Miniprotein binders against a7ua95r516to809. Designs and how they scored, part 60

Target 1, 294 residues: a7ua95r516to809
Amino acid sequence: ASLSLLSISDLVPDLQFIFFWMSNAIEILYFIQQKSPAYMQTIELMDDKAGSKESLLSATISANEEAMTILEEVIMYTFQQCVYYITKTLYVVLPGLLDCNPFGTEPSSEQCRRAAGVCVCAVCVMPEAVRRVVSVFQTTSDLLQQYQVHSEIQSQMFAYLFFFTNVSLFNQLIDKGPARGWFQRSRVLQIQASVKILLDWAKGAGHNHLAQKFFAKFCSTVTILASPPQQLSQMSWKALCAEHPSLKPVQLHRILTQYQLMAELGPLPIWQPSSEDEAYIYRTVDLLESFENH

## First folded at step 17 (miniprotein)

Design dm14
Fold by OpenDDE base, fold request of step 18:
Structure dm14 (fold): chain B 294 residues (1-294), chain A 95 residues (1-95)
Amino acid sequence: as target 1 above (294 residues)
Amino acid sequence: SLRKRAEELERKAQELKEKVEELRREAEEKGSPDEVEELLRYAEELAEAAKWLARLAEIALERGDPRLARLLLRAAKILLDLAELLIKEAERMME
């Protein structure tokens, strides 16, 4: 019950503190990493009066290594906390993306309407369901930028969030898609358009490569489902495997089976799995993606 | 308590910074080697970093995260201990 009402805006105050700790820990870690070699060199060049040089150098090395280790733990801990909170909000809003009709005239956000009339910015013209997802990513981006988090950590954050999003959307589509009508051509085209909006946002935010990489499985699924029957029925199993390498044989088989049912196609010998893949199409444990594989 | 430890570390960091400033003046008056100034500068920077870590720990305590606070305080202590060693070496080099 409480999770259904959770918005990213509600978590911003808590996230700000986490990003604050993370950013400061990174800065201090960077300080140690950058300064330690120079200071060690200074110590090494000192006169060895009373044997203090070696002991001081050893103590300096040990202290820096231990401090850096602890700071790395702080960074990892805060990173995990951020991911935990952000993915909770994604969990709530992502199902809406599959139900979204991006071609519908949904009213612009109330906030933009109240302030300056009809806002025609790229975000304001988005369907509400897409906007909610984008808002999570944008808020994350804004916080990372606000606290000047190191670019590598930013990339890792978005990599994980895109991974999570892909797994969530893929699993929902495969598991619930047939029952919810998401495999119907009209619905698939809506999903495809919604994903395109999200990918365009990611491109605009500088995360194009990450988005392409981590959304590959979901995009492949949607691409297959969006394909006209006349086109898809001419593609062999081997050709589909080659074109969509992110899909496991069991996943591709499930998608094609559901496509056949949806399109009322009879058995297609051309889609018959190869002898090599025949054993794998029955591995139902591999059908859904795991959140633990990142 | 973790709060008391944070306050103590922050106080210690400030004391070390003050000690560095004192020793820097003495080093200048004595015409001490450049290495003394380098050690003192390093000690000061470490003390400042430790002070920040202690403050971050206090915030973590206020936000109800004692685990994070403990990590931050541990790091702060390590940096302060190193700063003290550097200060002692600087003092020795000034004799």
Scores: ipSAE 0.779, ipTM 0.930, lowest interface PAE 0.5, mean pLDDT 91
Fold by OpenDDE base, fold request of step 18:
Order: sequence, then C-alpha cells, then structure tokens
Structure dm14 (fold): chain B 294 residues (1-294), chain A 95 residues (1-95)
Amino acid sequence: as target 1 above (294 residues)
Amino acid sequence: SLRKRAEELERKAQELKEKVEELRREAEEKGSPDEVEELLRYAEELAEAAKWLARLAEIALERGDPRLARLLLRAAKILLDLAELLIKEAERMME
C-alpha cells in the first residue's frame, strides 16, 4: 500500500503484537530483577557442601544477567518497531496540519453520525487534519494502556513522537512555509490554533511537560509569526533570543527575515543580530532540525 | 527449526514444573529444610517464565519475525537451564 493510504488504524493489528511482546518482556525482566537478589541470598545462606554453593551462585548470576540482557534487547527492538510504524503514519498526516483551517465547519466523524447522529464530542468538532494527527497519538496511548506498558517506556515513546512531530512541522514550515503562504498572518493563526488543539490533547493525556518541551521550537516559530507587527517590531534581537531560547540564531534570523518580507516592513535595526550571533546566522546547515539528534 | 525448538522448550518447562511438584511432595514427606522449598519455588517461577517466552516466540514466528523468536527462545533456554540446576540442588539437599 502506498504510504499515502496508510492510516494508524491499518497498523493497529501489527502494533498490538509488538506491544504485547514488549509488555511481556518488561514483565519478565522485572520479575528477574526483583527475584534474583532474593534467591541469590538464599543460595548464599545455604550450607556449603563440596563447593556446590559457589558454583550454583555463579551459575545463577550468569544466567540472570544473560537473560536480562536478552530481554532488554527484546524491549528495545519492540520499542523501535512501534516507533517506526507510528512515525510512518505521522509522516503522512502531519503536512495536513499546516494546511488545516481549524475555523472551518467540518462534519462530525462518520462513525459518530451513524451511531448517535450529530456528535459534538471534542474529537468530532476537530478539523479533519487535526483529528488525524490526534488519532495517531490517541491510538498509541490507548495501546500502551491496553497492554499496561511501563510508564517510563510510555514517556520515552511520547517523547520521541513529539520530537519527531516538532522536527517535521518545524522543517516544513521553515522550508515550504513562504512558498505555501504559511507565513501569512491568517494562515499562521490557523496553524497556531491547530497546534493548540494538539497541545491541549497532550495536556489532557498527561503529557503536558513532554509536549511543552519537545514542541518548543515549533511553538516559538508560530508565536513569532503570529505576533502583530507593532509588537514584534519593538522587540530587539536579544529580547527575541531570550524569549525563544529553543531557536538557533540562524533559525530566528530566517523567521524574522521572512516575517519582514511578508509584513512589508522596512529594515529594522532592532532585529540586527548581536556581534556574538552574527557568525551563526549564516550557518544554513543549522537551519533545519535533524531527526538524528534524539 | 525454530518452531520445533519452541515446542521443545515448552515441553521442557512443563516437565520441570511437574518435577518441582513431585519434589515438593517428597520434601514435605521428608521434612526437608525451608531452603529446599525456596529453590523449588524459584525453579518453578523460572520454568513458568520460560514457558511464556516460548509462547511469545511461537507468536513471533507466526507473525514472521524469526529474529525476535530467536531472542525469546534463547532467554527461555537460559531460564530453563537455571531451573534445572536449582532442581538438582534441591534434590541433593533432600538426600
């Protein structure tokens, strides 16, 4: 199937098995970790008959260590598989978020219409493009809960997914935004509203801290672009750097330059980079975010 | 084959569990030390974990992931070998 047709729902059957393996491996690993010390103590307290105690203890230690190592590999492998499938789905749906008009009237989901008529639930009132993104995260959350995956692993997974989402959205906005009109104030406000819906979902799902952390760069970009010219033109480069520390100098400079062009502002000396940052604003290699830095 | 190996490990796990139950009864009859019961309990828990790992491996094979299956089977084997050692020690302590 073409990547364009892949939905998270299509991946659920495969993901279920992966989560099943992962959850069980974690449980068995935890069992070994918790029980092994107690049993080793038992062996240590046994009467030493002909050196058998030391041999048994050594064998026990070795076996447990090896088993735990293998189980950790299983957990890591299954984790990576989950992330791989989920990010593929995100890759397909994320561009729609930037083109979304959240202020438009879109019909409720077909499922809700069939079951209950006009559904006004929070999901059904979301723009379709936003709903698709939220659906990926919600499905992931539901699966993690269904299989009772350890909270630390859940956090790591969402951290990565939010990271991926931020990088993807940021890079698309910076690279394609001017050409697609995403830097126009009206469009920026739409994007801002859309990302707010996503952040609100993350907050409701208990991932507020992670979302705030990993979406910081994209949110900063959108915030700057959404700022009225009268307000933004009064902010110095240094003030903007301080307010948006997630942005590299080259990124901030690009955003401001594009904003200036879009708003038809004359040269603004107040936005001139500091002498310290001047060398960095031309580092185009640092303009886009890398997926490898996580 | 990996499937055959999984089946063998599952069978072995069951055999060890049965052996543990047999030895528990014997230990009770003999009035064996508490340490014997602890060893047998550990062996049983390991055998059960190994059995689950073998089942997980079978599912992995059915889903077309032999790499995962091999890892799971390897872990299962390690746990079963340890269980067997513990059982042998328990038997020795009952003598």
Scores: ipSAE 0.771, ipTM 0.928, lowest interface PAE 0.5, mean pLDDT 91
Fold by OpenDDE base, fold request of step 18:
Structure dm14 (fold): chain B 294 residues (1-294), chain A 95 residues (1-95)
Amino acid sequence: as target 1 above (294 residues)
Amino acid sequence: SLRKRAEELERKAQELKEKVEELRREAEEKGSPDEVEELLRYAEELAEAAKWLARLAEIALERGDPRLARLLLRAAKILLDLAELLIKEAERMME
């Protein structure tokens, strides 16, 4: 009950402090990294007694290394805290994306209508379920920019968030999809449209490459399921493997099996796994994605 | 307390900055080598960084994160200790 009420907006005050600490720690780390070599060179060039010079140099090196190590720990800690809060919010809103009907006149969020009148921004025209997901990513982007977090850390953050999103959506689709009717063509097309909106946002935000990379598995699954039976039944196992390399054999086999059931297709010899893949299609441990493999 | 430690580090950072300013004036009056000014500049920058870390630690304490505060204070202390060593070396080079 309490988790369902958690919005990204509720976490913004806490996230602001975390991003503040992270950004400052990065800046100080950068300072040490950039300045230390020059200062060490200055010490090395001093006409001092060898013993005092060496001791000062050693102390300088040791102090800088230790300080950088601690700062890296601070950065990692704050990064993990950000990820924790943001993914917690994503966990709440992501299921809604699978149930979303982007083609229906779902009432646009009352909140966007109330605040700015008829906002015609791309976000305001989104289905509510998609908007909620995009809002998490947009808020994250805005905070990262506001606090001028280093671009590498920004990229790592979005990489992880897209990874998390892909794993979450993929696992839910594979595990619950048949029971929820998400494998029905009409529902799949809705999911595909919703994901496209998210990908379009990512492209607009400058994260196109990361989004394409980390959503590949979910997108491949949706693409297969969205394919007309007439088209998909003409594709061999090998062709499908080649077109969807992000899918493991066990995953592809599960998708095709469920598709076959949903579409009421008879046995299709053309979908028979190769002899090489036959041993792998039964590895159920590899069916769902792990959150730890990042 | 961690708060007291943060305040002490901020104070120490300020003291070191003031000491650097004093020594810069003295170095200029004595016509000290450029290396002295470089050491003093490094010490000042370290002291400033340490001051910021201490302030960040205070904020962490206010937000209820003593773990983060301890890390930040530890880093601040390391930088201040180094700054102090550099200042001592600068003083030695000025004699």
Scores: ipSAE 0.757, ipTM 0.922, lowest interface PAE 0.6, mean pLDDT 91
Fold by ESMFold2, fold request of step 18:
Structure dm14 (fold): chain B 294 residues (1-294), chain A 95 residues (1-95)
Amino acid sequence: as target 1 above (294 residues)
Amino acid sequence: SLRKRAEELERKAQELKEKVEELRREAEEKGSPDEVEELLRYAEELAEAAKWLARLAEIALERGDPRLARLLLRAAKILLDLAELLIKEAERMME
């Protein structure tokens, strides 16, 4: 059963309305912010023969502040709705990235061409599982551009989508990896290649900084797992922590434990945690990441 | 009903916009103070924004999102009430 049956393209009509409301609310909010000071100054300078100036000025200030607050709520509500629908789609398609083989060839599909929204050739050569993830990101980017959503809001949306992607992939790898065989070296190299395709998309789309920041934990995990045993076994715990600061001690410990098992390096621990970190390598509450990072 | 309120606010917004356009012409004929034109211009822009907010709320109701519609109508009413106050002050100043 394919969990990728839920497609972002099925949600586009609904997302178009949500982006439409968001974009219009932003426009009206900025009208109030940009125009109100000038009109307030005009009211302040008016000749007040009837004594109504104070009441008018107070009403104008109150109305503008209240309207802006409500429009900010509209923007937040519509942003949350977009993120909710988009991440539901991501949740369905992301696990396939851990199972796919990007070194094998797959024929392009009609969904691949539609998802690109532009020249389709780059998407057509991707494995289907990777294509589905890229399609979510590309469709989101296309909608944000179509509705001319402010660049700061676009950045916030992709920051959250990359954060969500990182948490989902990391948690599934840690939780299901042993049973699914995802820590085997050949599988890790396949996962590494698939992640590189996602990172290349983010760089080409102008989101390289956000991807570097929000994929760091999963990328560090894959980099460690993909390292040759001769190279990795010569690195100290301190050196690994310095190279991979995004990993918590319990996370690094778990990754190295699985690495040692799959590389058949024997039962004796190779990497000795620092005395400071020794207290934390068994904190299971810190092993998995929260989707609600505070 | 919420749909009825959205229709009323859109009609009221259109009525205020038309009234502002009429008053701006009258103010020019009378040679009214510059402040009158500024108040009427502000009221016109507020009424237009409120009209658009009411229309957006109607679309939200058609799409089954009454929470969004309520927010949009609250903003529309606030802007309309302000536009009406500005119009009344402008009328007083034109006398």
Scores: ipSAE 0.762, ipTM 0.940, lowest interface PAE 0.5, mean pLDDT 85

Design dm14
Fold by ESMFold2, fold request of step 18:
Structure dm14 (fold): chain B 294 residues (1-294), chain A 95 residues (1-95)
Amino acid sequence: as target 1 above (294 residues)
Amino acid sequence: SLRKRAEELERKAQELKEKVEELRREAEEKGSPDEVEELLRYAEELAEAAKWLARLAEIALERGDPRLARLLLRAAKILLDLAELLIKEAERMME
């Protein structure tokens, strides 16, 4: 029912039209920006016997500026519509990454080997929760390529989708992690493995730089949580801040508090915030990330 | 209605494209200045863009997005009005 309405595959027909409008608006904008100047130069060089040259040039400049403004609005509107549909489906599938066990996949079987080529074996390799997220990213990539959307817009789209993914996973982990047992070391290692599969997809798709940039907060969180207690206990607060600049003091404090509890390292706080950060470790308004922050 | 506006803009764009084709042949026969040919090329490209924008607006209306259609038709009208102005100037230069 509702899951069917939020599936990326059910939204493809609508997304196809939106990308179609977007790509055509970009092409016409490009024509005005890049190819019309030669024509305006011709108007500049015309004989002005009738006294119409300045009026024609002014009208041409005004029309081009207004048309470009409107086409930019079309591109922004269609981009926002794509983001709205895609992130709604992404929001539904992302929590599964935190619950899945990539190590518990069924071992390869005689049926996989005998009955099929790569397709059946690929299904056995990637956990379903990860596959659902990859499917959203891959479908988006395929549509952008199909409609020949300008590469700059494609990069902006994936930058936002990776940002959204990072915020969603981080907020879910921080908010629901204690109740769901997600801070247990075995679960953190499972989460780390699932995220690695997703990052490998991004690298293979040519988006490695964007993924590294926009997943930084969640990856830092998982890296800290996956650290052995002996190693992490010997690192100072200042050293952890320096290694993980994407984490705000309240966020780092919360992660370390949960780590200490789950690793059974006693009730005395091991990591003492610097004097500069001490005022900020309890700013709960800064704990969860906003989906509206670039 | 928006649909009637889209159909009118598409029709007008096609009429201007056909007029440009005729004027380019006439300009060559008269030995008109090179600038006439450039103005007519510009008008032709603007009319083609306007025609396409009007078609995109028709599709947006069929898909139930009148906001997108209004934006596309506004852009189409601006480009078509400019094309018409360029054609009028080219005609004056051809005497």
Scores: ipSAE 0.771, ipTM 0.942, lowest interface PAE 0.5, mean pLDDT 85
Fold by ESMFold2, fold request of step 18:
Structure dm14 (fold): chain B 294 residues (1-294), chain A 95 residues (1-95)
Amino acid sequence: as target 1 above (294 residues)
Amino acid sequence: SLRKRAEELERKAQELKEKVEELRREAEEKGSPDEVEELLRYAEELAEAAKWLARLAEIALERGDPRLARLLLRAAKILLDLAELLIKEAERMME
């Protein structure tokens, strides 16, 4: 099977059906929640000649409750399926974000490069790796809008996609960064610029609040790594923890260790963990983030 | 079996909608209580929702998702059973 079978464009037909079912289930759930009470009020006011009023009310309440429960399950099931397919695509494209160079003057796409006759084309401003990630987010946004999915569900979808992106990028940077040279200062600045492009997309798409919440750990990591040595060496462990509350002690310790190696700084007394945190900086089980909610 | 059930529920929903249209005309001719019209409107809306759920289930079966289809058909049946109950009550009130 080719890698192209996992691109977001290849999944659009399947996603269209899933969003179609989701949006229709939401509409019917809305009908039950919003309109049925008025009809039940009519039943309550009926002249109860045959004594059937209480039986009818009971049956109506029971049917509505059961139908709502089932429709909520449909919505949850279809949401999970969307997330499953979209995150499979994200998993494939996210690593390239750590390797790309957003500062180059060269075109960011194969199409743009091929269209420019043997010279650098300045018409493409976004690196191809970043464009691939943005394409997944933009296609998801377009589909949600096309099928008029309720705005709360759209927010939940992007909250999860940003969470997934944050975990994936953070874990890869921490785990593979030393071997891949991703902690070198020039590389960190390139990564920072690429993340800024993603954050700009999220802001323009109306998801700035969600991006600020769910990218916090990766953004904090990159912010620390991008800090000039003169500035960072003046910040105590306590100050760094306060400025970057999304980072666990073991994570901050690992980040500072890699920073020291790349900046050729010896151990700094100001970066010694607090007595409270000393027990936690070696908890390797807490180093990488889980993709699962608990 | 699931496809036959989806087709049956869609047909039943259409039958109930047609019955509601006939009963609404009869209720007007008989001068039935206003509540009869409200029960028939509710039944019509429930039957329409059930018909749509059955159609959604057919599409789910065509796409190879019998779990989704079963959920949709369960909801469709519940709404149709309620619609039928409302129609029976409306008929009783028109006597």
Scores: ipSAE 0.778, ipTM 0.942, lowest interface PAE 0.5, mean pLDDT 86

Design dm15
Fold by OpenDDE base, fold request of step 18:
Structure dm15 (fold): chain B 294 residues (1-294), chain A 95 residues (1-95)
Amino acid sequence: as target 1 above (294 residues)
Amino acid sequence: SLRKRAEELERKAQELKEKVEELRREAEEKGSPEEVEELLKYAEELAESAKWLARLAEIALERGDPRLARLLLRAAKILLDLAELLIKEAERMME
């Protein structure tokens, strides 16, 4: 019950502290990493009066290594906390993306309406369901930028969030899609358009490569489902495997089976799995993606 | 308590910074080697970092995260201990 009401805006105050800790820990870690070699060199060049040089150097090395280790733990801990909170909000809003009709006339955000009338910015013209997802990512981006978090950590954050999003959307589509009508051509095209908006945002935010990489499985699924029957029925199993390498044989087989049912196609010999893949199409354990594989 | 430890580390960091400033003046007056100034600079930077870590720990405590606070305080202590060693070496080199 409480999770359904959770918005990213509600978590911003808590996230700010986490990002604050993370950013400061990174800065101090960076300081140690950058300055320690120079200071160690200074110590090494000192006159060895009373044998203190070696002990001081050893102590310096040990202290820096231990401090860096602890700071790395702080960074990892805070990173995990951020991911935990952000993914909770994604969990709430992502199902709406599959139900979204991006071709409908939805009103602009209330916030933009109040200030200057009809805002025509890229975010305001988004369907509400897409906007909610984008808002999570944008808020994350804004916080990372606000606290000047190192670019590598930013990339890792978005990599994980895109991974999570892909897994969540893929699993929902495969598991619930047939029952919810998400495999219907009209609905698939809506999903495809919604995902395109999200990918365009990611591109604009500088995360194009990550988005392409981590959304590959979901995008492949949607691409297959969006394909006209006349086109898809001419593609062999091997050709589909080659074109969609992110899909496991069991996943591709499930998608094609559901496509056949949806499109009222009879058995298609051309979609028959290869002898090599025949054993794998029955591995139902591999059907859904795991959140633990990142 | 973790709070008391944070306050103590912050105080210690400030004391070390003040000691560094004192020693810099003395080093200048004595015409001490450049290496003394470098050690003092390093000690100061470490003390400042430790002070920040202690403050971050206090915030973590206020936000109800004692685990994070403990990690931050541990790091702060390590940096302060190193700063003290550097200061002692600087003092020795000034004799």
Scores: ipSAE 0.789, ipTM 0.934, lowest interface PAE 0.5, mean pLDDT 91
Fold by OpenDDE base, fold request of step 18:
Structure dm15 (fold): chain B 294 residues (1-294), chain A 95 residues (1-95)
Amino acid sequence: as target 1 above (294 residues)
Amino acid sequence: SLRKRAEELERKAQELKEKVEELRREAEEKGSPEEVEELLKYAEELAESAKWLARLAEIALERGDPRLARLLLRAAKILLDLAELLIKEAERMME
């Protein structure tokens, strides 16, 4: 199937098995970690008959260590598989978020209409493009809960997914935004509203801290672009750097330059980079975020 | 084959569990030390874990992931070998 047709729902059957393996491996690993020390103590307290105690203890330690190592590999492998499949789905749906008009009237989901008529649930009132993104995260959350995956692993997974989402959205906005009109104030406000819906979902799902952390760069970009010219033109480069520490100098400079062009503002000396940052604003290699830095 | 190995490990796990139950009864009859019961309990838990790992491996094979299956089977084997050692020690302590 073409990547364009891939939905998270299509991946659920495969993901279920992966989560099943992962969850069971974690459980067995935890069992070994928690129980083995107690049993080793039991062996240590046994009467030593002909040196058998030491050999048994050594064998026990070795076996447990090896088993735990293998199980950790299983957990890591299954984790990576989950992330791989989920990010593929995100890759397909994320561009729609930037083109979304959240202020438009879109019909409720077909499923809700069939079951209950006009559904006004939070998901059904979402713009379709936003709903698709939220659906990926919600499905992931539901699967993690269904298989009772350890909270630490859940956090790591969402951290990565939010990271991926931020990088993807940021890079698309910076790279394609001017050409697609995403830097126009009206469009920026639409994007801001759309990302707010996503952040609100993350907050409701218990991932507020992670979302705030990993979406910081994209949110900062959108915030700057959404700012009225009268307000933004009064902010110095240094003030903007301080307010948006997630942005590299080259990124901030690009955003401001594009904003200036879009708003038809004359040269603004107040936005001139500091002498310290001046060398960095031309580092185009640092303009886009890398997916490898996580 | 990996499938055959999985089946063998599952069978072995079951055999060890049965052996543990047999030895528990014997230990009770003999009035064996508490340490024997602890060893047998540990062996049983290991055998059960190994059995689950073998089943997970079978599922992995059915889903076309032999790499995952091999890892799971390897872990299962390690746990079963340890269980067997513990059982032998328990038997020795009952003598």
Scores: ipSAE 0.788, ipTM 0.934, lowest interface PAE 0.5, mean pLDDT 91
Fold by ESMFold2, look of step 17:
Structure dm15 (fold): chain B 294 residues (1-294), chain A 95 residues (1-95)
Amino acid sequence: as target 1 above (294 residues)
Amino acid sequence: SLRKRAEELERKAQELKEKVEELRREAEEKGSPEEVEELLKYAEELAESAKWLARLAEIALERGDPRLARLLLRAAKILLDLAELLIKEAERMME
């Protein structure tokens, strides 16, 4: 269908080389940072009748500083290449998360029907769209571990991937949600269940704190949309801001507007923004999130 | 060419490693100061690192990434030049 469609498995060979370069640059940087000082101490203690000690020490310091700078550039360059390829794959698979049904309302699998005649099993709970996203995260995790990439770099990688995922899902929901019917209550509950599967994966992989930090905006949005009208109508603007600090005033206002439309609620005085926030609810430049991280 | 330079740096790094092995034997036979052994160990580790960086650059060129290769060769040259300087100082101290 599309020549631009790439699975993560198609990129693994290229990613393996990039992680190989990254891990080796980290090892040599470690040598310079952690082991070279002992040798420089030896130079400092040398008997220097030829007058070469000062020159040698100066050259050693200069060489180490310059080499470290270059190796840091290598690590940054290879990191950027990894996130570029991985996020191109994520960009393709993430929209399907908003359309899938994680509840067992799909027909039984062909295998189950053939084996049992009339199968009533609902054990298969992970939709294909969720599997595709999890596969990208899991493959990334496996590669980072295979090449023994430092844990700090692994955390930075997943921080960026979760940031990218949040921006992509949030922007798609806000921008396309009305036309795609994603604000209907049954659909929101399906989205909420699908996101829970991703959050469970992140927790099991040791990245719970990063996922909670970087998915907060999208999760808050879905939580508000999933709330029953009776419950949400009892929460003031101030209370909603306090419960969902990740949402900007313009974003919260847009979410509540879409909620009113789909739940057929009239304007609610309790949702009137505070005087200070009222100036910000029309800042459409702040509505969608940027993929660029400043 | 960048590929020829990478190959030359790898060869030079290997030559320095072999020279260090010879000098360490000579230093032992002569009863040279302990500092000579330490300088030679440092030079050996620098040359090994430079050799590996040059090899990584060759692979980057084979995969069509000359920007990465140039960075790796810059680092390799810096470490190799330092290794050579340390070897010269060790040789001076053995006399």
Scores: ipSAE 0.776, ipTM 0.943, lowest interface PAE 0.5, mean pLDDT 85
Fold by ESMFold2, fold request of step 18:
Structure dm15 (fold): chain B 294 residues (1-294), chain A 95 residues (1-95)
Amino acid sequence: as target 1 above (294 residues)
Amino acid sequence: SLRKRAEELERKAQELKEKVEELRREAEEKGSPEEVEELLKYAEELAESAKWLARLAEIALERGDPRLARLLLRAAKILLDLAELLIKEAERMME
């Protein structure tokens, strides 16, 4: 297999085979789990004139257990392959969300162009950077449906994709944001609008709960940064921690520091960490998230 | 070599499926116990699953994934061996 990863559409043929293997392994596993017990009861009820019933039962139990274990490994292996290829494409396209202007790009589809009319060019615009990310999620959803992958596995896959998205966006914002000007208010509002498009996609696709859970850290960050100064300056450290439990003390402290710089605010007494949190606001080892926290 | 293993398992699975179809006809003609039909149905489903797993492994080899192919063939072998045991028991019960 080739590992070149520029666009999700280039990967569809490979992903189709992987989902094909995954779906078939799931169906055979289901057969063993759901239908084999009835056959086992038939064997248990047989007359045992030759004395071979116990050895047949033992062999059947052993074979079923070993086959199920192997098929579960096939499902795990194919799941990991799908995630690997899909996250490689996400890694390439996600940074663009932090730089794009969701209000100022040309329409990316003829449907949006036609709806906007000749005199209006921008009211129904999805920026290219957002479109690229949505395309990855939508293509993944379409493939999962095409191959009738079990809903539990679909949920696990999107849980990981949303987790990956959250970690990638949060880490880049924290790490590169000061140099890139991403903490400026107009930029934060653009980022918030772009993320809302992703959240709306997740809601329409039936993954709202997963998106709410796994985007929490990045969304909390953007919510704080987008807050007007007169509203945010009235919230204590304790209140901010309670409202945003996904943020570690060092992360909240860094976000508030960047907010103070952007809004030209001096230190605020109400934002002083609690004495117990004060020990943790300088733990730089905890600032960035690991992709292995799943 | 791994491709030859997959071809062997697919061929054996097809042979067992054909044998099951013959045995089901014979069991009906002989008026064999109801359990014989149930064992043969189980063996048929196992052989069909094993055949499909072997075909999936061939595709995995064509796509350059021998690790996936090895897993699929291990599962196919286990199901096929069980199908063979069930067929032997059904044959014994028809005697």
Scores: ipSAE 0.779, ipTM 0.943, lowest interface PAE 0.5, mean pLDDT 85

